# Designs tried in a protein design chat: VHH binders against Mechanosensory abnormality protein 6 (mec-6). Part 8

Target 1, 343 residues: Mechanosensory abnormality protein 6 (mec-6), of Caenorhabditis elegans (o01811)
Amino acid sequence: DLNKRVYNHTPGPCRVLTDNYKGTAGMTYVESQKRVYITLGYGRAHDLKTKTGIAFYKTNRTDGRSQQEMYDLIEMTINWNGYEYKKEFIPTGIDSYSSSNGRVLLYVINAHPNHQCIHFFQIVESSKLNHRKAICDPSFSSLQDIAVVGPDRLFVTNMAAFGRGWAQILEFSLQTGQGAVYYYDGSKLSTAASSLIAPTGIGYDAKRRILYVGSMIRESIFAYKVAKDTTLELLYEMMLLTSPIGVFVESKTGDIWIAAHPVIHESAWHYTHPENQNIHSPSQILRIRIQEEGNSWVTTEPYANDGATISASSSVVFTDEQMLIGSSFGRLLHCDLTHSYIT

## First folded at step 1 (VHH)

Design e10 (framework vhh_8fcz_2)
Fold by ESMFold2-Fast, scan of step 1:
Structure e10 (fold): chain B 343 residues (1-343), chain A 122 residues (1-122)
Amino acid sequence: as target 1 above (343 residues)
Amino acid sequence: QVQLVESGGGLVQPGGSLRLSCAASGFTFSRYDMNWVRQPPGKGLEWVSGISSGGGSTTYADSVEGRFTIIRDNDKKMVYLQMTSLKTEDTAVYYCATPEGYDYIWGTYDYEGQGTQVTVSS
């Protein structure tokens, strides 16, 4: 909407944790460790000088850290375990699985142009990732996000048939529905949903067995029931009047957090000129609470920014009255929540 | 290129007052939150105060609340720190910083400026 206006609003005091990386595109929360893992360096897809990696932020505020140490990121080291890696590592979408024995598995999209893969890691010790395997299927043209449903079992969104440029913009303009959700069962890849219009963020509520899939162009979230055989049953579509990019499900409450682009013209322009540091596109975070009967929901807006503090918000995590916001174009924002936006 | 120039520091007695100024250039000042941070002798950087882009919201470290006031003038591209009831513990080099300059590795703001020295001594 050409008449949309963005007004700067925060849920409490906010701070930028880093702008040394060109991109903080994906995040996953590991409750057993009190850590958020963050993929860094999406900008390498456009500039080979960009530093890439995975880091974590500690959410536990009771471990005696100083004021200055509370907001520091800790970088992970990667042990490739002899994997013959021929492509650069450009991590974007990420999700995790925690087992009852304390093992934590990470699944990371490598957004290398024309040759996209999902890498499987195990967290070892405090700050080390051991590579286990990779899936590099020819159908992976524009992977966006991962929702893990069990050990080595995951859903992944593929946004479009064309991975970039004017062909992708034309595809979106015509709404041809070339997007899909793929499912990997630990051995085989299959198509869980097809003919989707620009699917982006994906999140899984394990307690309620509901999968949420964002559609950037429809400006909506699709809610699917996940059956025991992992087939998807569409329950409903929630209209947002904004373009969802990242989806995070708060496991305890079932609240759905969305990182969104509220003015699609401005974010589209930014995506065609990612190297231009003078372009700022708006950011917006929504929080959705499903009412007890499951037949209605309440949407609130804990955060909005005109793009000056953080452009084109792409990911969000909420835990322990703390919110982290990431962007494909850089910066990682941390906010403390001092106000309740859902009554 | 973001450029920040601090001024207004000096020697003051305990209980005294000083007003620090920061002149900003090289960015759209009215769209950015601004901060004051300080570095006491032999210690790391400590965040002091923040002000929202429009000036409607302010925040302060517990150690300075009730004694310091942060204000901004978007027309002049200036941010100020009004310091009252100064204590010896306030002795530090004071820096004006934008949120984008925060370096997570060192827990510091990355900025272009020399800061302004505040010495509180009897």
Scores: ipSAE 0.000, ipTM 0.106, lowest interface PAE 21.9, mean pLDDT 78

Design e11 (framework vhh_8fcz_2)
Fold by ESMFold2-Fast, scan of step 1:
Structure e11 (fold): chain B 343 residues (1-343), chain A 123 residues (1-123)
Amino acid sequence: as target 1 above (343 residues)
Amino acid sequence: QVQLVESGGGLVQPGGSLRLSCAASGFTFSSYAMNWVRQPPGKGLEWVSGISGSGGRTTYADSVEGRFTIIRDNDKKMVYLQMTSLKTEDTAVYYCAKTLKYYSTGYRYFDYEGQGTQVTVSS
């Protein structure tokens, strides 16, 4: 809406982390390790000199780190095992799977402008990723986010028929239904949902078997029931009146955390001028709690900023009363929650 | 259709008091939480205070808690902000803000329908 305004609000003390990478577009939480894995360098899509990689942030504050090290990102070393596209890595969406035997698998979208893939990694030796495989399908034009449902089984959103650029902006303006959710079963890719308008963030609630898919243009979240055969049944659409970009589902509570762009035309303009550091797009984090019977929900806003502290928030993770916020344009916020905004 | 008209701003000395008023029309007033937000010179918008539709719950930013009181009169469709112990840092344009229909609790994303009212705290 044209008359919407963003107010600056934090849920508690926040720290802005510094980095040499432009973009912190995706995050995944691995509870068994007390780590958040963060994709770095989405800005490389706009500037080939931008450093890219994957790093982790430790959420456990009792592990004996120094004051400086407590807030540092630790970069992962990637072993590509001879894979030919390793030097053109532009990581964005990421999700993880932890097995009962302690093995952790990471799934990462490579958002290269001409060729998009999902890379499959295994974490080894604490700070090393071993590349296992990649899926690169011709239909991958604008991959956004991943929701893992099992080992090497995942849903992925494809936002638009066109990749980054003016054609995609025109597609968004016309609200054509060219978006999709794909499902990979470990061997084959299939279409789980089609004719979607700008699907973005995606998150999976394993306890309730519900898949949440954000729509940037509709300003809503779709909730799908995931059948045992992985087919999707639309349960309802939650209107947000803001553009969801990243979705995180809190495993313990089922709460849905959303990183959003509250003024979409400002973030769209920023994406066409990513080198201009004077452009600030507003950031907003929402928390949604689904009530009993699943037919009603409560929405709160623990964080909002006019873009000066962090521009165009694109990812969020919540754990242990801590919130991490990332952006495609850089910076990473760590906030401690001092108040409950739902219960 | 929604209209929010702010008034009551002015020049006041540090330590002084002001009462801001907001007249609402065009919606079912008691069904929506109301808020005050402000914009200091050269800075972004800052949320100040909120009050539930019934008036049974109030919330305040840490910077104003104990000094500001938010009140509503549903019969008159009015929201007020009673400001005491004003500081130079309270200098801002103050806006009355209605919650959006789809945000049901907590801190909210707002729509605005007025020019605001200027509060200047200076000697």
Scores: ipSAE 0.000, ipTM 0.176, lowest interface PAE 16.8, mean pLDDT 79

Design f01 (framework vhh_8h63_2)
Fold by ESMFold2-Fast, scan of step 1:
Structure f01 (fold): chain B 343 residues (1-343), chain A 125 residues (1-125)
Amino acid sequence: as target 1 above (343 residues)
Amino acid sequence: ELQLVESGGGLVQAGGSLTVSCAASGRTFSSYAMGWSRQAPGKERELVAGITSGGSTYYADTVKGRFTISRDNAKNTLYLQMNSLKPEDTAMYYCAADRYYGLTYSPSEEDYDYWGQGTQVTVSG
């Protein structure tokens, strides 16, 4: 419905961390470090003064920092280590793998229009990323998000056959289902699911072996069982009545957190003018708890905004009673949760 | 346990070519990302080339266009073909295997599961 409205609501006190880090499109949480790694600058990559890259935010706020320093992002230094990279780095989707020995691997989508790749990094020392490899497959037309299932093994969503412009608008209008989920096994890329309508956010529940894939156009989440051979079996489709963009699975509970665009035509127009700071599109965060039977769920809405505080929410992370909300075009928001939203 | 043994080093004149090899024994070689690192006297260790389990290759800028890394999974052997050798290529060359299904690009020993003892390459000028 084009008359869909959003009423502003927060789960507790919220702070806008910085306007300088517009384009906080992707986030991943590394529990062993108490850090959220955030991709920066996507929506403003064409501005000469806008810096793109990766930063982390510390979720442990008791480490003796001043109150202002507790809300600062720390930028990562990237060591490309001889990799021949000639295109600008425009990072968006990101996910991580943590080994029991403390090693952390990061996987990052480069959304450059003519050079879409997934870059493989290792976190070294406190603030350094060592580049290990890249996958730049010709099928990568519109990569959205990554779900890591093991070291160098991941699922990735490709939203449409056409990455931008008139052809993508026509593709979505006709609902041809040319989106896919690809799987990389450390050496070979394969198609895990095909004929999908605008797949976006993706998240993996390792304990239950369930992969959650958002569909922007269907306004739903698909739940797949991941077999031991990594083939996907569709279990069910959860209708949201909103367009999912980012998916985060909470490790402690198995709860599914969704960053959503509740008015899709407004966010679509924003995507055609990402540099324009005067365009506001609504933001919404949902939290879903799957019931014990596995075929019913409870959906709550811990956050919603008309776009004035944060526009077009694209990513969410929840940890230690804190919620971080990122946007492809907007600000980075930090909220302290005063109550649980699963009742 | 995976064991790595390098061979093929020696003395070569500037502008010449040399191939060094690394023979692997033990567990499945084909599952590992493999690399070649070098260390000259008084300098830090430098990763010069890497190859993933799928065959994708990466090179340091200092050797790109001159060195070629390859693997033969049937023979459990890694190769580094070095062309247009320069005196600054003089170093001990080490073979390494990374268990995490990818090459870390780190010169740090801790980022690799297995290392060889090295093979010396000396380029005269």
Scores: ipSAE 0.000, ipTM 0.142, lowest interface PAE 18.2, mean pLDDT 78

Design f02 (framework vhh_8h63_2)
Fold by ESMFold2-Fast, scan of step 1:
Structure f02 (fold): chain B 343 residues (1-343), chain A 120 residues (1-120)
Amino acid sequence: as target 1 above (343 residues)
Amino acid sequence: ELQLVESGGGLVQAGGSLTVSCAASGSIFSINAMGWSRQAPGKERELVAGITSGGSTYYADTVKGRFTISRDNAKNTLYLQMNSLKPEDTAMYYCAAELYSGWYPFDEYWGQGTQVTVSG
């Protein structure tokens, strides 16, 4: 049976932070700043007047802010530095690199259909992004997520040969292996893995040198060892019984957090009707802990919702016993963890 | 404001070859994917081939190995090269384009169709 049911539960008290944005599809955590950077405006409207951009949310709850200020998203101002082609900016996947000298670099997927690019930014003056460059490759048909491994060095998932639409749905129904993981070394793009079935979220564990890649259609996470030359060696596949969309690796523990679509046909329907505010698709967050020898793991489900609170969870960040959940269709959810013991 | 115009259909002998083409004009820069569907008399419409702006292709099992889809992005023209044609390939062939509006869903546009008849 392809039909699944979701039972609502939370890991502790949760708060919806915003209904003003038309999407909060991607997130990255910058620990040195105690900030989560969030991509805005994807998936809810086809109106070109709908605001898109990047904002940050402060995770430090003890920094002396008023109650009103604690839950605010602060929008970034983008300085494009004369970037020539003035195509619409539709940011989705995002990841960051923090240098030892305090510089923070952001890498953002622009999901514009004929100009799918990865934009390279530097954070300046607290709330400004300076555009540094873009990589736009003809093979970028359905970019999903980024895993940064060093300054201007990153892996990126390309989910499908076709962009969002009927052709992509047909591709997925046939389970053709047209997805890939690309690697950019600061100057050249190469294929790190090919013939993948719907790769989505991607996350890197720098301490273990393991790259985790979600497969939406296989309902699994692939774990790859990253060699010194950045060649990927498949270690194993972790079955989830749900469709992973976003992947976050907790730096302190190595725990893997997954934002998932537990009923993929309902989220697919929602993606064909993103402007209909009466459509809800389920959300689910998983936490995976790799056991000591690395040959087994434990999966828990700290959050699940039928879609009424937040639909089609697409991203997750966990820090300081706090969980943030984003969605391509809007809303940003903040939960305090009280039911789960995480070390 | 996208227009799709098909051409190249006709009568062909079984085992023969035919190329149909589709010229796109108007709002072409937002095309996410283009494809070919066909509808035989008394049958449902079937998607037979698709191609993305990046050049990645899809084929239905009924035509895989016999049909080749290609796109000239400079001319905004889509082609379907049909080889080893069978009588069961007889159908009206429709060109389709998916437009990305900057958000989901995609707008879908269809042409008027071009008839392909394979005699035996």
Scores: ipSAE 0.000, ipTM 0.256, lowest interface PAE 14.0, mean pLDDT 80

Design f03 (framework vhh_8h63_2)
Fold by ESMFold2-Fast, scan of step 1:
Structure f03 (fold): chain B 343 residues (1-343), chain A 121 residues (1-121)
Amino acid sequence: as target 1 above (343 residues)
Amino acid sequence: ELQLVESGGGLVQAGGSLTVSCAASGFTFSSYAMGWSRQAPGKERELVAGIYSGGSTYYADTVKGRFTISRDNAKNTLYLQMNSLKPEDTAMYYCARGPYYDFWSGSLDYWGQGTQVTVSG
């Protein structure tokens, strides 16, 4: 796009927490533990031969670790409880539910081309996941992200009728609107919204009962009111002028954080050539605060990069004046916020 | 068709005033933040003023106190009133659409040809 450019900047000092080519496509914050859980996978950028998994990063700085150890990722061990297809695990989208009794449940998208599923885990001990079940519905063709609304109750985005490849590119070019938001109530899957164009990131504001769904191709966020029966009412569409990929909602403020691809054509090219280290696609993080009766908003851009530091940002978490940025192409950034980027 | 048409530029003496305007069409003008950027020969484009859909404004330090941005949602028109003009204000002025205007970033969309402002001194 000739009239667009990226202006490189950071909200404060940033550091790279991992510099390998495992994707860091999904993150969820568990406040009770002061931990961010991160999916490590090649489902979007590389083939199935690379090691995948789940790790956590501690956000508190008072837990007695050395300065160097403070920035390390800790890999989770998974007890699959006999699940047959565990070797085909390519985790991407992730979200969590914390109960009042201290139990933490994780919900993880497996983006394997032949077995797109959502896996249900419970965190046990400090670094172990017990697999509880999986749902692998035939309608799962291009799962992107999860928004948990209660124990074993969640919304999930399915971006397109076809998985990654030429058929999906044709689908997007024709704008046929084959994307959907599904809802799982603990036992049954249903369609909550249909005929969507490339839905990607999804986030839930529990205090306001608002579900935010990104549309990559429309370059917007849809805001839905979640009714008591979990049906969705469209409230408004926020134009971003950039492609949203990941959505994170601050529980305290209701602020919406977005990991975006500001030049979608360059990101699409990079996804076609993920092995080429000479290709950099831009990254952008936005912070939105809804103003004036929910019909106006203030958008700031705390981070942007031409792709050299991190390409195609796909996930973001913000907590305690700290920002984490992940990408399907690897690298994980930790930035300290030294200034407020919201009015 | 999305369109932004800048007008009102011209030659003005140092210390003078000028108003440039931007006529918008093809989108719901009232829902978008709007801004003005400028580009002088040999310099990078800079965002000089912005106005949110709700009416809050932003000004670059270089123009603060001299320029006033305003909008008329009924007429789909954006204005920039420029007072106490200086030779260094000489630039092509571009109307921009987007929710991001505290950063000179790719999230601002420019569809117009701009309007030239020349300040003699």
Scores: ipSAE 0.000, ipTM 0.116, lowest interface PAE 18.2, mean pLDDT 79

Design f04 (framework vhh_8h63_2)
Fold by ESMFold2-Fast, scan of step 1:
Structure f04 (fold): chain B 343 residues (1-343), chain A 121 residues (1-121)
Amino acid sequence: as target 1 above (343 residues)
Amino acid sequence: ELQLVESGGGLVQAGGSLTVSCAASGFTFDDYAMGWSRQAPGKERELVAGISSGGSTYYADTVKGRFTISRDNAKNTLYLQMNSLKPEDTAMYYCAKYGEWSLTYPEYDYWGQGTQVTVSG
């Protein structure tokens, strides 16, 4: 809706963790480490000055660290393990798998405009990523986000048949439904869902075996039941009246956290002029609780901003009464929740 | 009962060579990728080498060019030939079977007891 207005509010005190990076588009939470891994540099990656990479943020408040150290991002060193990567690394969507033996695997979308791939990493030592492999399928035209369901097994959203430019704009305007969800089983890529209109964020609830897929243009979330053979059964579509971009599932409650663009035409304009610091596009975080008795849900809005504090929120993580918000245009916000109301 | 039994570890001088072996039983050895990981005191476990059911190999950068992984499907045995050994190669070496659906990097579902390799010098 072109007439939507955003009124600034926060769920508690918020702080900006970094302005050094022009993009914090993707985040994944590793509970065993009490860390959030964050992709850096997307959204402004055509700017040759943009620093790209992966960093982590520690969420444990009881670590005995100084206040300054508690809010610092720590950059990961990437060991490419003989993989001769000479193209720009533009990391965006990210998800993780923690194995029972203590290994943590990271899966990262490289959104390079000519060669979109998913890179497979293992975390080694405290701050090092070892590259294991990459998959670069010809069908990867506009990869957005990853939901991991097991080691080297993942769902990935592909937003549009055309990855950029006037053709993608026309595709969205006509709503032709050329988006898809792909599934990778560790060996083969298959299509898990097709004919989707601009699928974006994706999140998996392992305890309930439900996959949530955002649609930017429909302003909704699709909920799928994941069968043992990984086929998807559509359960319902939740209308949001806002454009979902990032999806995070809270493991203990099953609550769905959504990073959204409440005024999509303003974020679309911002994406065409990412270098202009005078352009702000609104940010919004939703929290959704599905009612046990059926296809009903309760939606709350813990955070909203006109774009001055953070523009075009693209990712969210919630843990231990703390909320992190990322954006394709940079800034990473940490908010402490003083009250959390959802029924 | 699935079992992996490592042997062949010992004390060796820097620059020397050693072969460790893993005898596998209780599963269809030929159908699974296998690997070697090591763990030194106070350090995390590190994958050093892997071999697929078809014989394709992987090596960590720390051992590439010095270590050779091989398998003998007729004997249900996995080998790691270690050449040009360094003091930093000192570790407990573990044989492992890859999980059923992670063939490109081992998410090991079964581990042996390990064999100690100590490099002096």
Scores: ipSAE 0.000, ipTM 0.130, lowest interface PAE 19.2, mean pLDDT 79

Design f05 (framework vhh_8h63_2)
Fold by ESMFold2-Fast, scan of step 1:
Structure f05 (fold): chain B 343 residues (1-343), chain A 121 residues (1-121)
Amino acid sequence: as target 1 above (343 residues)
Amino acid sequence: ELQLVESGGGLVQAGGSLTVSCAASGSTFSSYYMGWSRQAPGKERELVAGITSGGDTYYADTVKGRFTISRDNAKNTLYLQMNSLKPEDTAMYYCATLYGSSWDEYTFDYWGQGTQVTVSG
């Protein structure tokens, strides 16, 4: 709605962890390490002074570090293992797989201005990523987010037939369903769902075998049952009255956390001027708990901001009563939850 | 970068024994889950034995009781001791690093060029 208003509120004390416009477009939580891995630099990738990369943030508060060290992002060193790519690495969507043996695999979307790729990394030592492989399919026109379901097996959203620009804006205005969810089985890419309108964030509940896919234009989340053969069965569509961008599933509860753009036309304008640090667009975080027996749920809004603190929230992670909020345009927000906003 | 080089394959008579070895160079070998996979002509690659960084082992039913996987972290070397060999064990044997939630659900990351084991008989 063009007349939507955002009322600023927080779930507890919040702080900005970075006071620069590096971009924090994607996040994934690795519980075994008590770390959130964050993609950096997306919103300023066209600025030659901006470094892109991957960093982690430690969620544990007890490891003997100073308070400044506790709030610092630690950048990963990437070993590309001789993989050749064009000079731009523009990381955005990210997800992880933790094996029972303590190995952690990271999967990262490279939002390069031409055909896009997904890069497969392994974490080696404390702060090093070894590149293992990449998939670069001609159908990758507007990759948004990844949901990992097993080692080297993942779902990925492709938002539109056209990449970022006026053609994509026209595509969305006409609401032609050219978005898709692809599935990679470790060897081959296939189409898991097609004819979708602007699919964005994607998250997987491994315990319940449910895949959640956001639709920015429909202002909804699609819930799919994932069969043993990885085919998707649509269970229901949850209407949000806001545009979902990032999806995080809390494994313990099955709660769905959504980073959303509550005034989509302002966010769209911000995306046409990503280098302009003076543009602000609203941010919103939702928490959804699905009730017993099907299509009913409770939605709460633990965070909302007019864009002055953090613009166009793109990702969210919740762990240990802590919430991290990222944005394609920069800043990383950390909030301590003093109260549960869902029963 | 981890590089894996297999050796020790060859022709063996049924009922015989053979040890294949895998020499690792580059990244820290001791931190990886390691395995031996094999591929017979016209068949998919199968994991026959695995070993964790902590030394816990896995064996496919087809080789359990006959094959023994071991590692020497000081020498960055993985071994597969094969006893009571059968013609059905004829395959190319590959050394690999493993990632997975279980021995039924894994993926290979680094792997070698393989070493051929042929059992006559």
Scores: ipSAE 0.000, ipTM 0.159, lowest interface PAE 15.7, mean pLDDT 79

Design f06 (framework vhh_8h63_2)
Fold by ESMFold2-Fast, scan of step 1:
Order: sequence, then C-alpha cells, then structure tokens
Structure f06 (fold): chain B 343 residues (1-343), chain A 121 residues (1-121)
Amino acid sequence: as target 1 above (343 residues)
Amino acid sequence: ELQLVESGGGLVQAGGSLTVSCAASGFTVSSNYMGWSRQAPGKERELVAGISSGGTTYYADTVKGRFTISRDNAKNTLYLQMNSLKPEDTAMYYCAAKYPGYSYLGTYEYWGQGTQVTVSG
C-alpha cells in the first residue's frame, strides 16, 4: 500500500551489509571466535534452484580489516560426508555449542517441505563444516528454531501439525494448539511441551536455566524453568504488541532479544509470494530485561522499520554494542547501538 | 489508511497525573488491539500498555498500578491515564494499533509523531 506508514527508528547508525542474499533467516553467535553464523537462502524455500548455505560475519573490530572488509560475509564450505539428501538443504534455524577445548558444533534446521530435519555440523579449519548426522523425525512438520543446552543436546520448536497451506491456516484460525517443543538428548527425541499455539523462536539462558519460547499468534514469550532432568516448568508469559519470530538470549546480561513481525498479514502474504522483491513487510526488534527479583521486566524497542530497509525481520543477534538483523526474505542489517540504555 | 494522532502531553510535577489520547482514523478502535509505547532520550523504546478488541489489558511492570489504558468507542479514541508520575516517566509517548488482515491473524502498526510528557522532580 502506497499510503502505508509505520514509525521508523534505529538504535544508532545502521547499514545493509548486502542485497545478494535471498534470505538470512537464522543466526547464532560464537563468542570464542567473535563470529556470527548465518543461514542463507530460506526465503526461496519453494524455489529449489536458489543456492543455499551458511556464512559467517566477524564482529571483532581489532583484527586489521579495512572499513570496506569490516562488513563482509564469508561463506562456509560444507563437506556432507556422503549425505544423500544434501540438495534438499534449505537452512533456517541455527544454534551453536562451544566446548572448552575450542570445538564448535552447529545445529541447523532444514526447512525443505519433504525433508524436515536437524543437521549436526562441526566447524573445522576456518571456513569448513563437516556434516556429522541428521535427525529426521516423522513428527517434524514445521520446525522453526533451536536452543542448544549442551553438546548434541537441544530444544526445538515445531509450529503446527500441518506444515503449510490451507490446512495450517485452518489450524491457526481454530486455535487448536498443535505446536510443540521437542527435546533431543543426543540419542532420543521427546516432547518437552505440547498443545502450544504457533511456537516460533526459542532461546536458552544457561546461567539462569530458563528457556524462552515465542508464540506468533498469542503475541507472547513463555518463560520455562529447565529442571536438572530437562523437564519444563512454566514460570510466566510475557505479553507483547507483536508476533515474535526469532529469539536470542544475550549470555552476558540474560537480556532477551526478539525479531518480530508487527504486521503479520503482510509477512504471511510475503511467505506465499517470496519471489516478489516488491513486497515489504514491517520489521521490529524488541529487547526484554528481567529485573533483579525475576518477577518484573522492561520491554524496549531498539529498532522498527516499515519493511523498506529490511522486510519481516526473522533473526537478531546482539554483541559488543552491535546488532545484526536477518530476514527470511533477504538483506542483513548491521547497527551500532548508541541508544542502548535500558533500565 | 491507518492513522493515529497522539495528543495531551505536557509538563507535570512528580506525583501528578496526565492523560494522553490517540485519535484513530481508517479503522475502528473497538474492533482492534491497541497500545502505547514510550521513548526517552538515550533509551530504547519501551512497550507500556495494550488493550485487545475484547477489552483485555496488558501493562508493563514499570507502570502497572499507575497507568490505565481505555477507549472511547463513540470518539474512536484511545487513552492512557498516567497517575503517580515519576521523573523516569519522561518520554515521547506513541500510540500503536493492530491492523486486521485475517480472521485470526492480525497485526500492528506504530504511528504518528508522538506526544511529549515531561515530569519534573
């Protein structure tokens, strides 16, 4: 709509890192390497001709890079180790685990409609991924996001019983709550939470042992205490004026960062027509800080855009006063935070 | 087009009260989810209050018990009644609306230039 307006604002100076990528749906931060790993190509999921992959962005400003090189992405080379379905790789949700010995493991959702799986990779050398295994369970119908809690141990969200189309729209309209959170212990998959309404982004606070799960349709974040045996206890629900899609937990502060779709009907239209570069859906980033007693929180909005700069923000990472915003439909945005004060 | 125009801000003493209003056009306030956000210089924009089409309300813990969100359907206007104001409440206040796109799925738009509230201490 030519007369559509939203209130645009930024937390400081922002830049588009590249227009070359067809999607940047998922991101994970590896602090030991000062790198953000980014999944590429998701927004063209029905177009199997679009090249997909994983790249990284370096957050370290002291490594001697020129100003031009400071914002470049480096694509990873994937060694599939003979995996037969490698051509069906449409990466979306991603998370990582760093061991004390320097080993880094990546876990990546494959959103291919006929091959919904979670792929396990190890980073080898500086820019190479070795495929270790995949888990492909019949219950995987609409995988969204991953929260890693240890080596090969993770929670994953499954949004709906029906993977797409008319049946999923009917499911959401009837509010039947057929979404779930699954837990993988390194060997077996189990159901950690069920009867959820459109669970999307998921993030884990290891210091506090709290799992945060977004609900797109309820427009909220659920906070669960993770017990020693990995069972979940619901602590509270944080209501938002928006649909959460991606969740990132800042390890240093415990702050919860949310990539959100404030105009969900436009992002839903874009998902049905991802090939149309003229569709722009608004983007929004929220930051939540839990107060000392854990019974209250402050929600701020560091970023909002009408979709012209970045459409339908799907992922966010915050580190060292820098914010990266990704979208299933392309572009990657980098912002320096000058207005970062939160009470 | 959805349009929201905020008004009613001003200078008020700590402990005082103020009501800000949001006049809506291009949609009906009673059939939409609406809310208020605020932003102070140097701070991120904070979500403070919301109200659903059914009248269910949400409040941020920073304002719960002090602020009240309400609507006047005849005037197609949203209100935020702010009581026991503190210097920390000093901010530009913005009105937000949820735009209906599907029967169950709806969406929000943040709108307008905002209205400035300054609390002196």
Scores: ipSAE 0.000, ipTM 0.383, lowest interface PAE 12.7, mean pLDDT 79

